# VH-VL binders against q9umr5: the designs that were tried, part 58

Target 1, 268 residues: q9umr5
Amino acid sequence: SYKPVIVVHGLFDSSYSFRHLLEYINETHPGTVVTVLDLFDGRESLRPLWEQVQGFREAVVPIMAKAPQGVHLICYSQGGLVCRALLSVMDDHNVDSFISLSSPQMGQYGDTDYLKWLFPTSMRSNLYRICYSPWGQEFSICNYWHDPHHDDLYLNASSFLALINGERDHPNATVWRKNFLRVGHLVLIGGPDDGVITPWQSSFFGFYDANETVLEMEEQLVYLRDSFGLKTLLARGAIVRCPMAGISHTAWHSNRTLYETCIEPWLS

## First folded at step 16 (VH-VL)

Design qm5
Fold by OpenDDE, fold request of step 17:
Formats: structure tokens, C-alpha cells, sequence
Structure qm5 (fold): chain C 268 residues (1-268), chain A 123 residues (1-123), chain B 112 residues (1-112)
């Protein structure tokens, strides 16, 4: 019997977006119980990420309880951050594979059609003024906005990403690290043709330095300090990287080649 | 020096398959993309697909409807392109080309090319 | 797919004279990150393609300075200030901004 699969959607997304993924899983792993969580859909995905984490936690706990052998998480885009936080706050989760599907794991710093819609008159370089304000942090997008030119503001104002990364000291850092390390495998999926995640390397915990040079995971302070367990996970072979070219952001969950190559191997 | 050396010419029957190899040298093979491009006689260039050897992840031009398979062997620094269900219109010179590093902004640099492999499909 | 259209397709040139090749894309080649991934390749008779220009205007090492690339958005140009005999061949523009990469039809440069 296959372990249950839990799917968490992204920004301005819904369960409907995963109809192809469901089809693929059913075809290749018949009998798998797949639950696409229908929470915080559409504009509700703009709610603070901690609120979303709580909501998704309530939905996931019963599923995990019914699956003592463990479950798999497929978390798309913004959902990948939600899931990482979820695994950080849950001291009793039983997640075997955490599949981060084109998620801005190290944050977002770029204008997209989504951001243009919300901030039509704002440039990327000026969004820090909004996102690192108290009212800005009430929006999910700002919870993982990571301005490399305003690191102090990020570290002090980010109420979500900086905390789950352990970049800002907080009383739960040690416990969250311990909890996150319970994951069997962290599967990182993303690619250069995404068109939304900026930089796309964020899906692999790469990110801009102060000169907007993209550094790899191993060059990040969160890795070097092992602040939430990346270094430990890598050392024990628990991190899987699966980059693929030619995949647009909205196609990560529907592309058959991507599924067979990067997702399917981790659903057994 | 960076170099890509491809396998020799092939003559195939319609309906069969062909597998072309591309051996890389002079750089860290696993960390750069390899693209495949073909050129029919007297025609232009057509993109087939790409792979990052480090992770073995490949993607394909949908125009070929799943007939193309791209693989890589890191131990031998060799990339492969297999084309199945061959047709006469598949007659072309097939090229491998080095792309960018996998962690770069774009994968399609194609700064170094193989010498090409002529594949002839005839009944 | 992005359609790349070159003009002219045939380019007879007198030795020592300048040459210009146009390349137009059906969509903007400006990437969301702010870069434009337009490439120029030269293919001499019986040889593999050789990259001349990357990202619109950057020459590869070993490429003579008589080659230059320019343009933005959807319109791009390759210029040869003084055509030499070794420049005979087919020139291709290629976009690497959108999947899949696509090539122009090619421009055949010949000496009159």
C-alpha cells in the first residue's frame, strides 16, 4: 500500500490546478489516497502565512493520524513555505517525503504578474517599504519577501521567513529545527524557466547577495549555521535536488515529464 | 580545452531507433547543461531537448511527441540522444552543445558544439 | 513557440564591405529577470555552428571585433563592419529566453 499524499497549493491557486497531478498519481500509484487541501484558495491565499500554517495543520493532523506509516507532502509554490513551517512547528509529524515544488524557499525578490496585480505602481526596489511594515506583513507575499538590499529590515520585520529560517533569534528555533529534521527526504524541485520565482534558485535555497549575485545553498548563512537543519539534512543524504529546464511556473504540477522524473520516485 | 565529440554516422530504417553519443572533456561535465539540436540537409536548426547531467533531469521539445530520450552518464562524461520511430524526415545532422551551468539564470548558452552526427533514415 | 524571423535570407556581399542581418522575434525576448537571451551563431560550410554573440551584444572570445550585435525587445541586428572571405557561411539568431529555444531561418552570406 502506498503512503497517503497531501497536496498544498500556491498563491492564487486552488485544488483544481492539481487535476493532472491526481491523474498521474492514480495512474502510476493506484490506490494512493491523495488529498488536495482546499484551504485558503484564490485571494484567501493572501492571508498571513502563519494563519495558513495553522489552518493546514488542522487539516493535516487527522490525515497523519490515520497513516501511522507516514505520508508524503507535495507543496507547490507558496505552499512549499507553508509546508516547511508546518513541519517546523509539528513535533510529531510523520512526513516521509517533503516535495517542494517550485517554492521560493529562500524568499522572493522580483516583480511578477501576481505582484503587479497587487502592487501595480510599485517597483521591486521599493516593495520593502510596504512589505516590511506592520500592515504589509498581513499579506502572505510579504511574509517571504526577501530584499537583499535591505537585510536589516528583512531580519527585523519579516514575521515568517526570517523566523522559519532561524535568521532571527527566537525561543522556538531549536525546537523547530528538531521538528523539521524529522522529515525523511526534502525534495527540491524548480528550474530556470519558471518565470515567477525570483530568483528561480530560491527553490533550491539559493538567493541574492547584496550585489544581486545568486549564491548556492552551501553559501547561505542558514546553511553554514545549520539554523534550521539544511546542513544536517544534506550530510545525511536527505536533500534531493531536481532541477528541470523548460517548465513554466504554472506547469510544475501538470507536466508529465516533470512528474515522472522528479515527483513519482518519491511517492513509494 | 572544452570539447564535445560525437559518435559516427548512422543509417537506419524507418520505424527503428538511433542513439547518438556526445563525450565531453575539458570541463566539469555534470554541472553544465547539454542541449541537442538537429539540422536537416540544407535546412535550419531545430531544438530537440536538454539535460543536466548532475541530476539526470531532461526535457524535450513537444514537437517530437515523446520520441526523443536524452540521458547522461557522469562516469564517462557522455550524453546520449535517442530518437525512436524514425521517419525519412528525421534525416539530419544531430548536434550536441554545451549549455550554461545548471545554477545559472538560463541553460541555453550553447557555447561549444560537437562535430555533428549524420543520421540517414531510408527504406 | 517564439518565431524568429531573419532578413535577408541571402546576403551577397563584396569583400571589405559591411553586412547587416536582422532578426525579429514574435515575442519580446526580455526575460522577467531583466536579461535578454539572444544569440548569434555562424556556421561555415561543412562545419558545426559556432557561437559569435551571446545576450544580444557580447562577443565570444576569439570573435573578431568586426562582428557586433545590437537590439532589444523583438528587434536585433548582427553587423559585420568589413566582410572577409572567412565570413562566408550561414548565420543564425537564436532565442533562449522562452522554452523551447528557437532559431531563425538562417542568412547565407556569400561573396560576390
Amino acid sequence: as target 1 above (268 residues)
Amino acid sequence: QVQLVQSGAEVKKPGSSVKVSCKASGYTFSTYYISWVRQAPGQGLEYLGIIIPEYGTANYNEKFKGRVTITADKSTSTAYMELSSLRSEDTAVYYCARGSKWFDSTPYAMDVWGQGTMVTVSS
Amino acid sequence: DVVMTQSPLSLPVTLGQPASISCRSSQSLLRYTGNTYLYWFQQRPGQSPRRLIYQVSNRDSGVPDRFSGSGSGTDFTLKISRVEAEDVGVYYCMQGTRWPPTFGQGTKLEIK
Scores: ipSAE 0.940, ipTM 0.963, lowest interface PAE 0.4, mean pLDDT 96
Fold by ESMFold2, fold request of step 17:
Structure qm5 (fold): chain C 268 residues (1-268), chain A 123 residues (1-123), chain B 112 residues (1-112)
Amino acid sequence: as target 1 above (268 residues)
Amino acid sequence: QVQLVQSGAEVKKPGSSVKVSCKASGYTFSTYYISWVRQAPGQGLEYLGIIIPEYGTANYNEKFKGRVTITADKSTSTAYMELSSLRSEDTAVYYCARGSKWFDSTPYAMDVWGQGTMVTVSS
Amino acid sequence: DVVMTQSPLSLPVTLGQPASISCRSSQSLLRYTGNTYLYWFQQRPGQSPRRLIYQVSNRDSGVPDRFSGSGSGTDFTLKISRVEAEDVGVYYCMQGTRWPPTFGQGTKLEIK
């Protein structure tokens, strides 16, 4: 039998969005127990990411307990950050494949329609004034906002991303790294036609330097210092990159070619 | 000197398959996109699909209904395009073309083209 | 698919005179990052396409400065300030902003 699959959705999303992914899994891996977590749907996806992590943790515990041989995570967009935090805070997770489906793993620095809707007078160049405040950190979008021109503010104000990346010292850093490193494989999926994740290379732990030049994962300080285990995972052969051109942000979980190429092989 | 050299002309029967090769030289083959484009005689250009050789991740224009398969062999620096269930309207010159590095944002830039491979489908 | 419409499709010009080719897209080609992935290719008789212009207005190396590209949104233009005999061929615009990439029909430039 196949390991159970747990699906975690993204911003302004719901479990219905994954119906095509469920169809693909049923066709290629019949009998697989797939749970699309129906938490923090729609506007509730704006709640602080640590609240979402706690809620999703409570939901995954019984699923993992019933599957002692392990589970897989498929985590989409903002959901990929929730899942990475789960891997760090859960001392007893049994995740084999963590499939990060176009997630802003190094953060977001891009104007989107959702940002304009939520903060209508803001642009990416000035959103740091809102996001790097205690009030701003009460919104999930600000929990992974990463302004490359205000890195000092990011490092001090981020209540989520700077912590799970090990960019700011905290008493749990060693334990979180140990927990994260228990994952079997980290599968990174994304591409240049995404249209939302900015830079799209954030899905592969790439990000802007101060000149907005994108540096690859292996050029990032968090990788070089191995602050949460990326260098160790890569050396172990546990990081799988699956970039694909031609996929828009809302199509990652509804494209059969993407599923067959990047997801299916990891659902043992 | 960046160069893409394609396999020779092919004559095929309807219903058969063709596999065109594209050998790259003068750059790091695995890290750059390779696109495939065709041109029917006397007509314009039509995009078929793309691959990142390092990861083997290909995507295809839906118009070809799963008849096209694009692969790459990193050890020989060679990309391949296979078109199955050939029809007379598939008669065309098939080109490979290089895009940007996969980590850049211009996969369709197509700055270097192969010489083209004529595929003729007739009974 | 984004439809790319070129005009004219046939362009007879006298040697030394200017030429202008229009390309219109069915959707804006402006990407959220501020880039516009509009390209111009030249195909001389019997040859593979050659890229002339990338991202609307940037000339490739070795392309004469008599070629210029301009435009924004949905409307783009390739201009040749003084047509030379070597410019004979078919010119294609192409968009790479939205999957899949699509080409215009081509403009055949001939010396009259």
Scores: ipSAE 0.852, ipTM 0.920, lowest interface PAE 0.8, mean pLDDT 93
Fold by OpenDDE, look of step 16:
Structure qm5 (fold): chain C 268 residues (1-268), chain A 123 residues (1-123), chain B 112 residues (1-112)
Amino acid sequence: as target 1 above (268 residues)
Amino acid sequence: QVQLVQSGAEVKKPGSSVKVSCKASGYTFSTYYISWVRQAPGQGLEYLGIIIPEYGTANYNEKFKGRVTITADKSTSTAYMELSSLRSEDTAVYYCARGSKWFDSTPYAMDVWGQGTMVTVSS
Amino acid sequence: DVVMTQSPLSLPVTLGQPASISCRSSQSLLRYTGNTYLYWFQQRPGQSPRRLIYQVSNRDSGVPDRFSGSGSGTDFTLKISRVEAEDVGVYYCMQGTRWPPTFGQGTKLEIK
């Protein structure tokens, strides 16, 4: 039998968005138990990411307990960060494949419609004033805002991304790294036509330097220092990169070609 | 020198399939996109699809409704385009073209083109 | 799909005179990252297309400076300051901002 699949949605999203994905999985892997977690939907997805991590943890624990052979995680957009954190805090997870579906794994730094909606008077260049404040960090989007021009503020004020990345020292860094390394495979999916994730390479742990030049994963300090296990995962062949052109942000979970190429191979 | 060399002309019957090859040289084949474009006689250019050889990830213009398959062999630095269920309207010169690096901002640079492959579909 | 509309479709030009080709897109070609991916290609008779201009106004290596690209948003222009005999062929604009890439109809440049 196929291992259970757990799906975590993104910002302002719900389980309904994954109806096509469910169809694809049922068709290609009949009998698979797929659970789309209906937590923190819509505006509730703006809740602090650590709160979300706790909620999702409570939901996945019983699923994992019933699946001694392991489970697969498909985590979309913001959900990918939630899942990464989840795997970092759980010392007993049994995740075989962690599929990060167009997630801003190295953070976000771009003007998007959802940011404009929340902060209509703020520009990308000025959002750090809000996001790196105590009250700003009460919003999920600020938890992974990564301003390359204000690295000090990011490192000191980010209550989520900087911590799960091990970019700021904290007492759980070693344990979180150990926990995350329990994953069988990390499947990174994204592409240049996404239109939301900025830069799109963030889905592959690439990101801006101080000159807004995009650097690859292997050039990032988190990789070089192996702060949360990326270098180790890559070395043991556990990181899979699956970039695809021509996919918009809202289509990653509903494109058949993408599913067959980047998702299906990891649901066995 | 960066070059793309395509396979020779093909004559096919309706309903059959054709597979065109594109051999790349002069650069790191696996890290650049390869796009396929066709041009019917006396007509304009039409985009077919794209692939990243390194990862084997291809995407297609939906207009072709699954008739197009794009693959790549890194060991031979060769990209392939297969078109099935051929129709007379598929008669065209088919081009491969190099795109940008996969980690770049856009795939669709098309800075180097193959010489083209004429595919004729006739009963 | 983004529709690319070129004008004129036929362009007879006297040697040494300037030429101008217009390309209009049905949607803005400005990407969310701030770049505009508009390309110009030249196809001489019996040859493969050749890229002349990338990202609106950048000339490829080996392209004479008599070729220039300009524009923004939905309106773009290719200009040839002094047409030469070797410039005969069909010119295409292409957008690479949105999937799938799409081409204009082509402009056939001929010598009068």
Scores: ipSAE 0.932, ipTM 0.958, lowest interface PAE 0.5, mean pLDDT 95

Design qm5
Fold by ESMFold2, fold request of step 17:
Structure qm5 (fold): chain C 268 residues (1-268), chain A 123 residues (1-123), chain B 112 residues (1-112)
Amino acid sequence: as target 1 above (268 residues)
Amino acid sequence: QVQLVQSGAEVKKPGSSVKVSCKASGYTFSTYYISWVRQAPGQGLEYLGIIIPEYGTANYNEKFKGRVTITADKSTSTAYMELSSLRSEDTAVYYCARGSKWFDSTPYAMDVWGQGTMVTVSS
Amino acid sequence: DVVMTQSPLSLPVTLGQPASISCRSSQSLLRYTGNTYLYWFQQRPGQSPRRLIYQVSNRDSGVPDRFSGSGSGTDFTLKISRVEAEDVGVYYCMQGTRWPPTFGQGTKLEIK
């Protein structure tokens, strides 16, 4: 009756984290097939994001094949970047709603407990020395690290984010844009009390300029140049923004009000 | 010139509901947070909840969840707060207050306040 | 919830003398971005609250320079360098760093 829902988790996460989200979906959309992908759990979520994209691609193909009318993606935190890459690399995806749940879509520039655990002698101001190296790009966190004070290094060294944003030339850029534009809706969810995504506006394709002033999506060069299709999607009315105050990073998938307001309407 | 003008005083019976309005002027209503705060007679301030009028996304202090509903009408630049299952303890002045733009990081800044609406719950 | 504790709760002050109000939070108000969302409000008798100080130490427009805010972490202070008769009212600190926002109990300032 309802399109299948595929859930992609974030950094240091597992399928158990989504038990409340599954309960909400079952209550409001009974009979919906929901698959929480149990791949790259825990420390495996530190693997290069392209490895994760490949593994998740293999998992979603049979689900999409069984659902010719389409599927929905709910992708949390780092998982939202995996999902956006999936939409770009899959010529044959049939995703209707891509629900991006507090994902660092324009990157991350913040000191977190996860960062301190992985790189205990580093701070956000010096992490570019590690992340913008071939060794650093072997870690998922570095694949979307976006230092606004070293933009030239970011554009040159990023193996993931600069590519899926169309910020660096590559032979697949036109095809990836075409594929991404086949999504029915892009639902952006996040808020100022998140506490992890830095800036939190990255969840809405906002990001810092060189002065650490946050520019909105429509002020970003990737939007203005429409490098991967954001301007086209907005013009179609396909981008849905659903910001909500008062929700911490680990609570986005376990808050009923957030679900009812921002997720439920898009699970046709 | 930024102004929030609230509806007039209300007298309500226990168990009923009250809906207070807050009309904004002098700025772009839809893009700024609106918070609701109350003050019982002779007591301090208590936060109720918040809304982004552009998106209709509201959140509530857990203390009042299930009894408070916050909405906004962009066409009239008016926010509303409804409190149900009223008790005598809900007798208070209810304020609306403006926060930052939704895209800024200061939703609770509350730089402009309404004049307040007395709600009295008796009998 | 973050508990905000003000001291004193009643503050009689001689006209022209300094006044100081303390506000302590039950946990740090420092955000991951380096901001501290601590606010001071003044409520004159019969009026709505008015914001005086935002983000610890910044005066709103039209607030006299005799008002100043300071502090960090969990410990914050509002100072009035020279109390005037118009300063009578109740002063509240509020934190906006962690959901839900919470207020101190209020400090009633009176001229003795």
Scores: ipSAE 0.829, ipTM 0.909, lowest interface PAE 0.9, mean pLDDT 93
Fold by ESMFold2, look of step 16:
Structure qm5 (fold): chain C 268 residues (1-268), chain A 123 residues (1-123), chain B 112 residues (1-112)
Amino acid sequence: as target 1 above (268 residues)
Amino acid sequence: QVQLVQSGAEVKKPGSSVKVSCKASGYTFSTYYISWVRQAPGQGLEYLGIIIPEYGTANYNEKFKGRVTITADKSTSTAYMELSSLRSEDTAVYYCARGSKWFDSTPYAMDVWGQGTMVTVSS
Amino acid sequence: DVVMTQSPLSLPVTLGQPASISCRSSQSLLRYTGNTYLYWFQQRPGQSPRRLIYQVSNRDSGVPDRFSGSGSGTDFTLKISRVEAEDVGVYYCMQGTRWPPTFGQGTKLEIK
């Protein structure tokens, strides 16, 4: 029998968006229990990410308790950051595969239709003024805003991303790293045609340096210092990269070729 | 010197399949995109699909999905394109072309092309 | 799919004179990162395509400086400042901004 699968949606999203993914799982792995968490839908996805993490934590506990052999997570877009935080804060999680489906794991530095809708007078070059304020940190988008040109403000003001990345000192860093390292596999999915995640390589823990040159995961300070366990996971053979061209941001969970290539093999 | 060398011309019957090879040299094959493009006699260029050899992640133009399969063998630095259920309109020269490294943002740059493989479908 | 439309489709030119080829896309080719993935290829008779210009205006190494690319949004141009006999062939524009990549119909350049 197959392990249960828990699905966590992204920004301005809801459980209904995952119908195709559910169909693919049912067709290839019949009998798999799949739960798409129906929390923080639509505009509620703008709530601070720590509030979302707490709510999703409460929802996954009974599912994990009923599956002592383990569960899998499929986490889309913003949902991948929620899931990574869950893996850090839960000292009793039993996640085997964490499947990160086009998630801004190293942050976001790009203008999108959603950002222009929410902050219509701002551009990526000046959005740090809003996001790196106490008021701005009340919005989920600002919790992972990562301006490569204002590193000092990011490190001081980020209430979420700088913490889960271990980029700012905090008393829980050792425990969070230990918890995260209990995951069986980290599956990173994304691609150059995404159109929303900026840089798209954020889905693979790549990000801009100060000149907006994208550095790979292995070149990032958080990897080199092993701040939350990436270097340890890679050395253990637990990181799987599955990049694919030709998929837009809203199509990752509705593309059969992607599912068969990048997701299905990890749903043991 | 970066080079893509393709397999020789083929004559096929309708309903059969063809598999064209594309052997790379002079660079790190596994980390660069490989695209496939075709050109019917006297006509323009038509995009078929793409692969990242390191990860085996292929994607296809919807027009050909279900009939085209793109694969790669890292140990021989060779990409393959297989087209099934051949029809007379599939008569064309088939090209492989190299894109950027997978981690860069220009998968379709196609800076180096193979010499082409003529596939003729005739009853 | 993004439709790429070239004009003219046939371009007879006197040696030593300038040539200009237009390419229009059905949608903007500007990506959210500020890049525009518009390419120009030359195909000489009996040969594989050769890339001339990448990202609108950048010449590949070994491409003579008489070739230049320009444009933005949906309108792009390839210019040859002084046509030489070796320039005969078919020229294609291609967009790589939106999946799947698509080519223009081609412009056949020939000497009068």
Scores: ipSAE 0.839, ipTM 0.917, lowest interface PAE 0.9, mean pLDDT 93
Fold by OpenDDE, fold request of step 17:
Structure qm5 (fold): chain C 268 residues (1-268), chain A 123 residues (1-123), chain B 112 residues (1-112)
Amino acid sequence: as target 1 above (268 residues)
Amino acid sequence: QVQLVQSGAEVKKPGSSVKVSCKASGYTFSTYYISWVRQAPGQGLEYLGIIIPEYGTANYNEKFKGRVTITADKSTSTAYMELSSLRSEDTAVYYCARGSKWFDSTPYAMDVWGQGTMVTVSS
Amino acid sequence: DVVMTQSPLSLPVTLGQPASISCRSSQSLLRYTGNTYLYWFQQRPGQSPRRLIYQVSNRDSGVPDRFSGSGSGTDFTLKISRVEAEDVGVYYCMQGTRWPPTFGQGTKLEIK
């Protein structure tokens, strides 16, 4: 039988967003038990990411316990960061494939429509004033806001991304790295036509330098220092990159070509 | 010098399939997108699809989904476009073109083109 | 899909005179990252298309400086300051901002 699949949604999403994905999985892998976690839907997805991690942890633990052979995770957009953190704090997870579906794994620095309606009076260059404040960090979006022009503020004020990346020293860094390294495969999916993830390369752990030049994963300090295990995962062939052109952000979970090419191979 | 060399002209019957090849040279084949474009006689240009050879990930214009398959062989630096269920309106010159690097902001540079492959579909 | 509309479709020009081709898109070609991916291609008779301009106004290497591109949003222009015999062919604008890439109808430049 196929391993169970657990799906974690993104910002402002719900389980309904994944109806096509469920259909694809049912057609190609009949009998697969797919669970779309119906937590922190809609506006509740703005709750602090650590709160979300705790909620999702409570939901996945029973599922994992019933699947001793392992499970697959499909985590979309913001959900990809939630899942990465989840796997970092769980010392007994049994995740075979962690599929990061168009997630801002290295953070977000863009004022797309998703951000404009939340911060109508703030430009991208000014959001650091809000996001790196104590009250700003009470919102999920600010938990992975990564301003390349204010790296000092990011490193000191980010209560989520900087910690799971091991960019700021903390007492759990070694243990979190060990836990995350339990994953069988890390499947990174994203593409240049996303329109929301900024830069889109963030889905592959690429990100801006101080001049807003996008650097690859292998050029990032988190990789070079192996602060949470990226270098180790790559070395043992556990990282899979699946870029695709022509996919908009809201279509990653509802495109058949994308599913067959980047998701389906890792559900067996 | 960067070059794309395509396979020769094809004559096909309706309902059959055609596979056109595009061999690249003068650059690192795997790291650049390859796009496919066609041009019917006396008509404009129409986009078919794209692939990044390094990862084998292809996407298609919805108009051709289900009939077109784009693949790449890194060992021979060759991209392929296969079109099935051929119709008379598929008669055209088919071009491959080099795109941008896969990690660039946009894939669709099309800075170098193949010489084109004429595909004729007739009874 | 984004519709690209060129004008004129036929452009007879006297040698040495300037030429101008307009390209209009049905949607803004400004990407969320701040770049505009508008391209111009030249196709001489019996040849493959050749890229002349990328991102609105940048000339490819080997393209004469008599060619220039301009515009923003939905309106773009290709200009030839002094038309030469070798400039005969069909010119296409193309947008690469939104999937799928789409081309204009083409403008046929001929010598009077």
Scores: ipSAE 0.939, ipTM 0.963, lowest interface PAE 0.4, mean pLDDT 96

## First folded at step 18 (VH-VL)

Design pn10
Fold by OpenDDE, look of step 20:
Structure pn10 (fold): chain C 268 residues (1-268), chain A 122 residues (1-122), chain B 112 residues (1-112)
Amino acid sequence: as target 1 above (268 residues)
Amino acid sequence: QVQLVQSGAEVKKPGSSVKVSCKASGGTFSWYAISWVRQAPGQGLEYLGYIIPIFGTARYNEKFKGRVTITADKSTSTAYMELSSLRSEDTAVYYCARGSYDSTGYEPFDYWGQGTMVTVSS
Amino acid sequence: DVVMTQSPLSLPVTLGQPASISCRSSQSLVYSDGNTYLYWFQQRPGQSPRRLIYKVSNRDSGVPDRFSGSGSGTDFTLKISRVEAEDVGVYYCMQGTKWPFTFGQGTKLEIK
């Protein structure tokens, strides 16, 4: 039998968005128990990410307990960060494949057309003002806003991303790293035509430097310092990078080719 | 000069709802948190919640058990606070307040509305 | 929730004399960025609250220099070096470090 699959949605999302993914999984892996967690949907996805982590943890614990052979996680967009944090705080998780589906794993710094309805064009340059404050950090978007021009504020004020990345020292860094390293495989999916994740390389732990030059994962301090285990995972062959062009952000979970190429192989 | 102008006094029956408005003028709207605070007669201040209009959603004090709904209309620079299932204990002056930015960062509550008295009585 | 405890709750003061209000938090108000988001508000009779101090010791524009804020961690103080008649009102401390943000009970300053 196939291992259960747990799906975590993204910002302003719901379980309905994954109807195609469920169909794909059912067709290719019949009998797979797929659970799309219906938590923090819609506007509730703007709640603090740690709150979401706790909520999702409560939901996945029973599922994991019933699956001694392990489970797979498919975590979309913002959900990918939630899942990474989840795996960091859980010392007893049994996740085989952690599939990060177009997630801003290294943060977000962009005001794409998709987000323009929410954010004016000046958002990129000004969001740090509110996000790097207690008031801003109560919203998920701010929890992974990563302004390369205000790195000091990010490092000090980010109450989520900077911590799970181990970019800011904290007493749980070692334990979280150990926990995260329990994952069998980290599957990173994203692409240049995403249109939301900015830069799109964030889905692969790439990100802007101070000049907004995109550096790849291996150039990031979190990798070089192995602050949460990326270097270790790569060394053991546990990281899979699956870039794909021609896919918009809202289509990652609804593209058959993407599923077959990047997701299906890891649902065994 | 930033000003917050709130809607007028309300008299409500228990179990009903009240919606107070707070119109901001003299500056931008979307980037500042609008906070709602209430004060029962002769009592202290209670933080109800706040909204950052650009995000389109609010953060709520769980004490109010979901009875509070805070919204913002960016087109009119107006924030709203709706309190449902009103009780006599909800009788209070309700204030909206807005923050600002300085060289040290974001600071809330540097501008206040004039307050809106909401009386809940049978 | 973080409990903010002010003392005294009633503060009768002679004109021209100094006044001091204490605010204690149930936990540290130091945020991850190293700032302490402790605020002081003044509410004169019949008026809306007014922010006096932000981040422990920063005076807002227009606030007389006779007002000063100090403290760290969990203990904070608002001082008025020389109380004036216009200072009559209720003073509140507030923490903005941990949600839900909370106010102290208030200190009513009156003239003897």
Scores: ipSAE 0.926, ipTM 0.966, lowest interface PAE 0.5, mean pLDDT 95

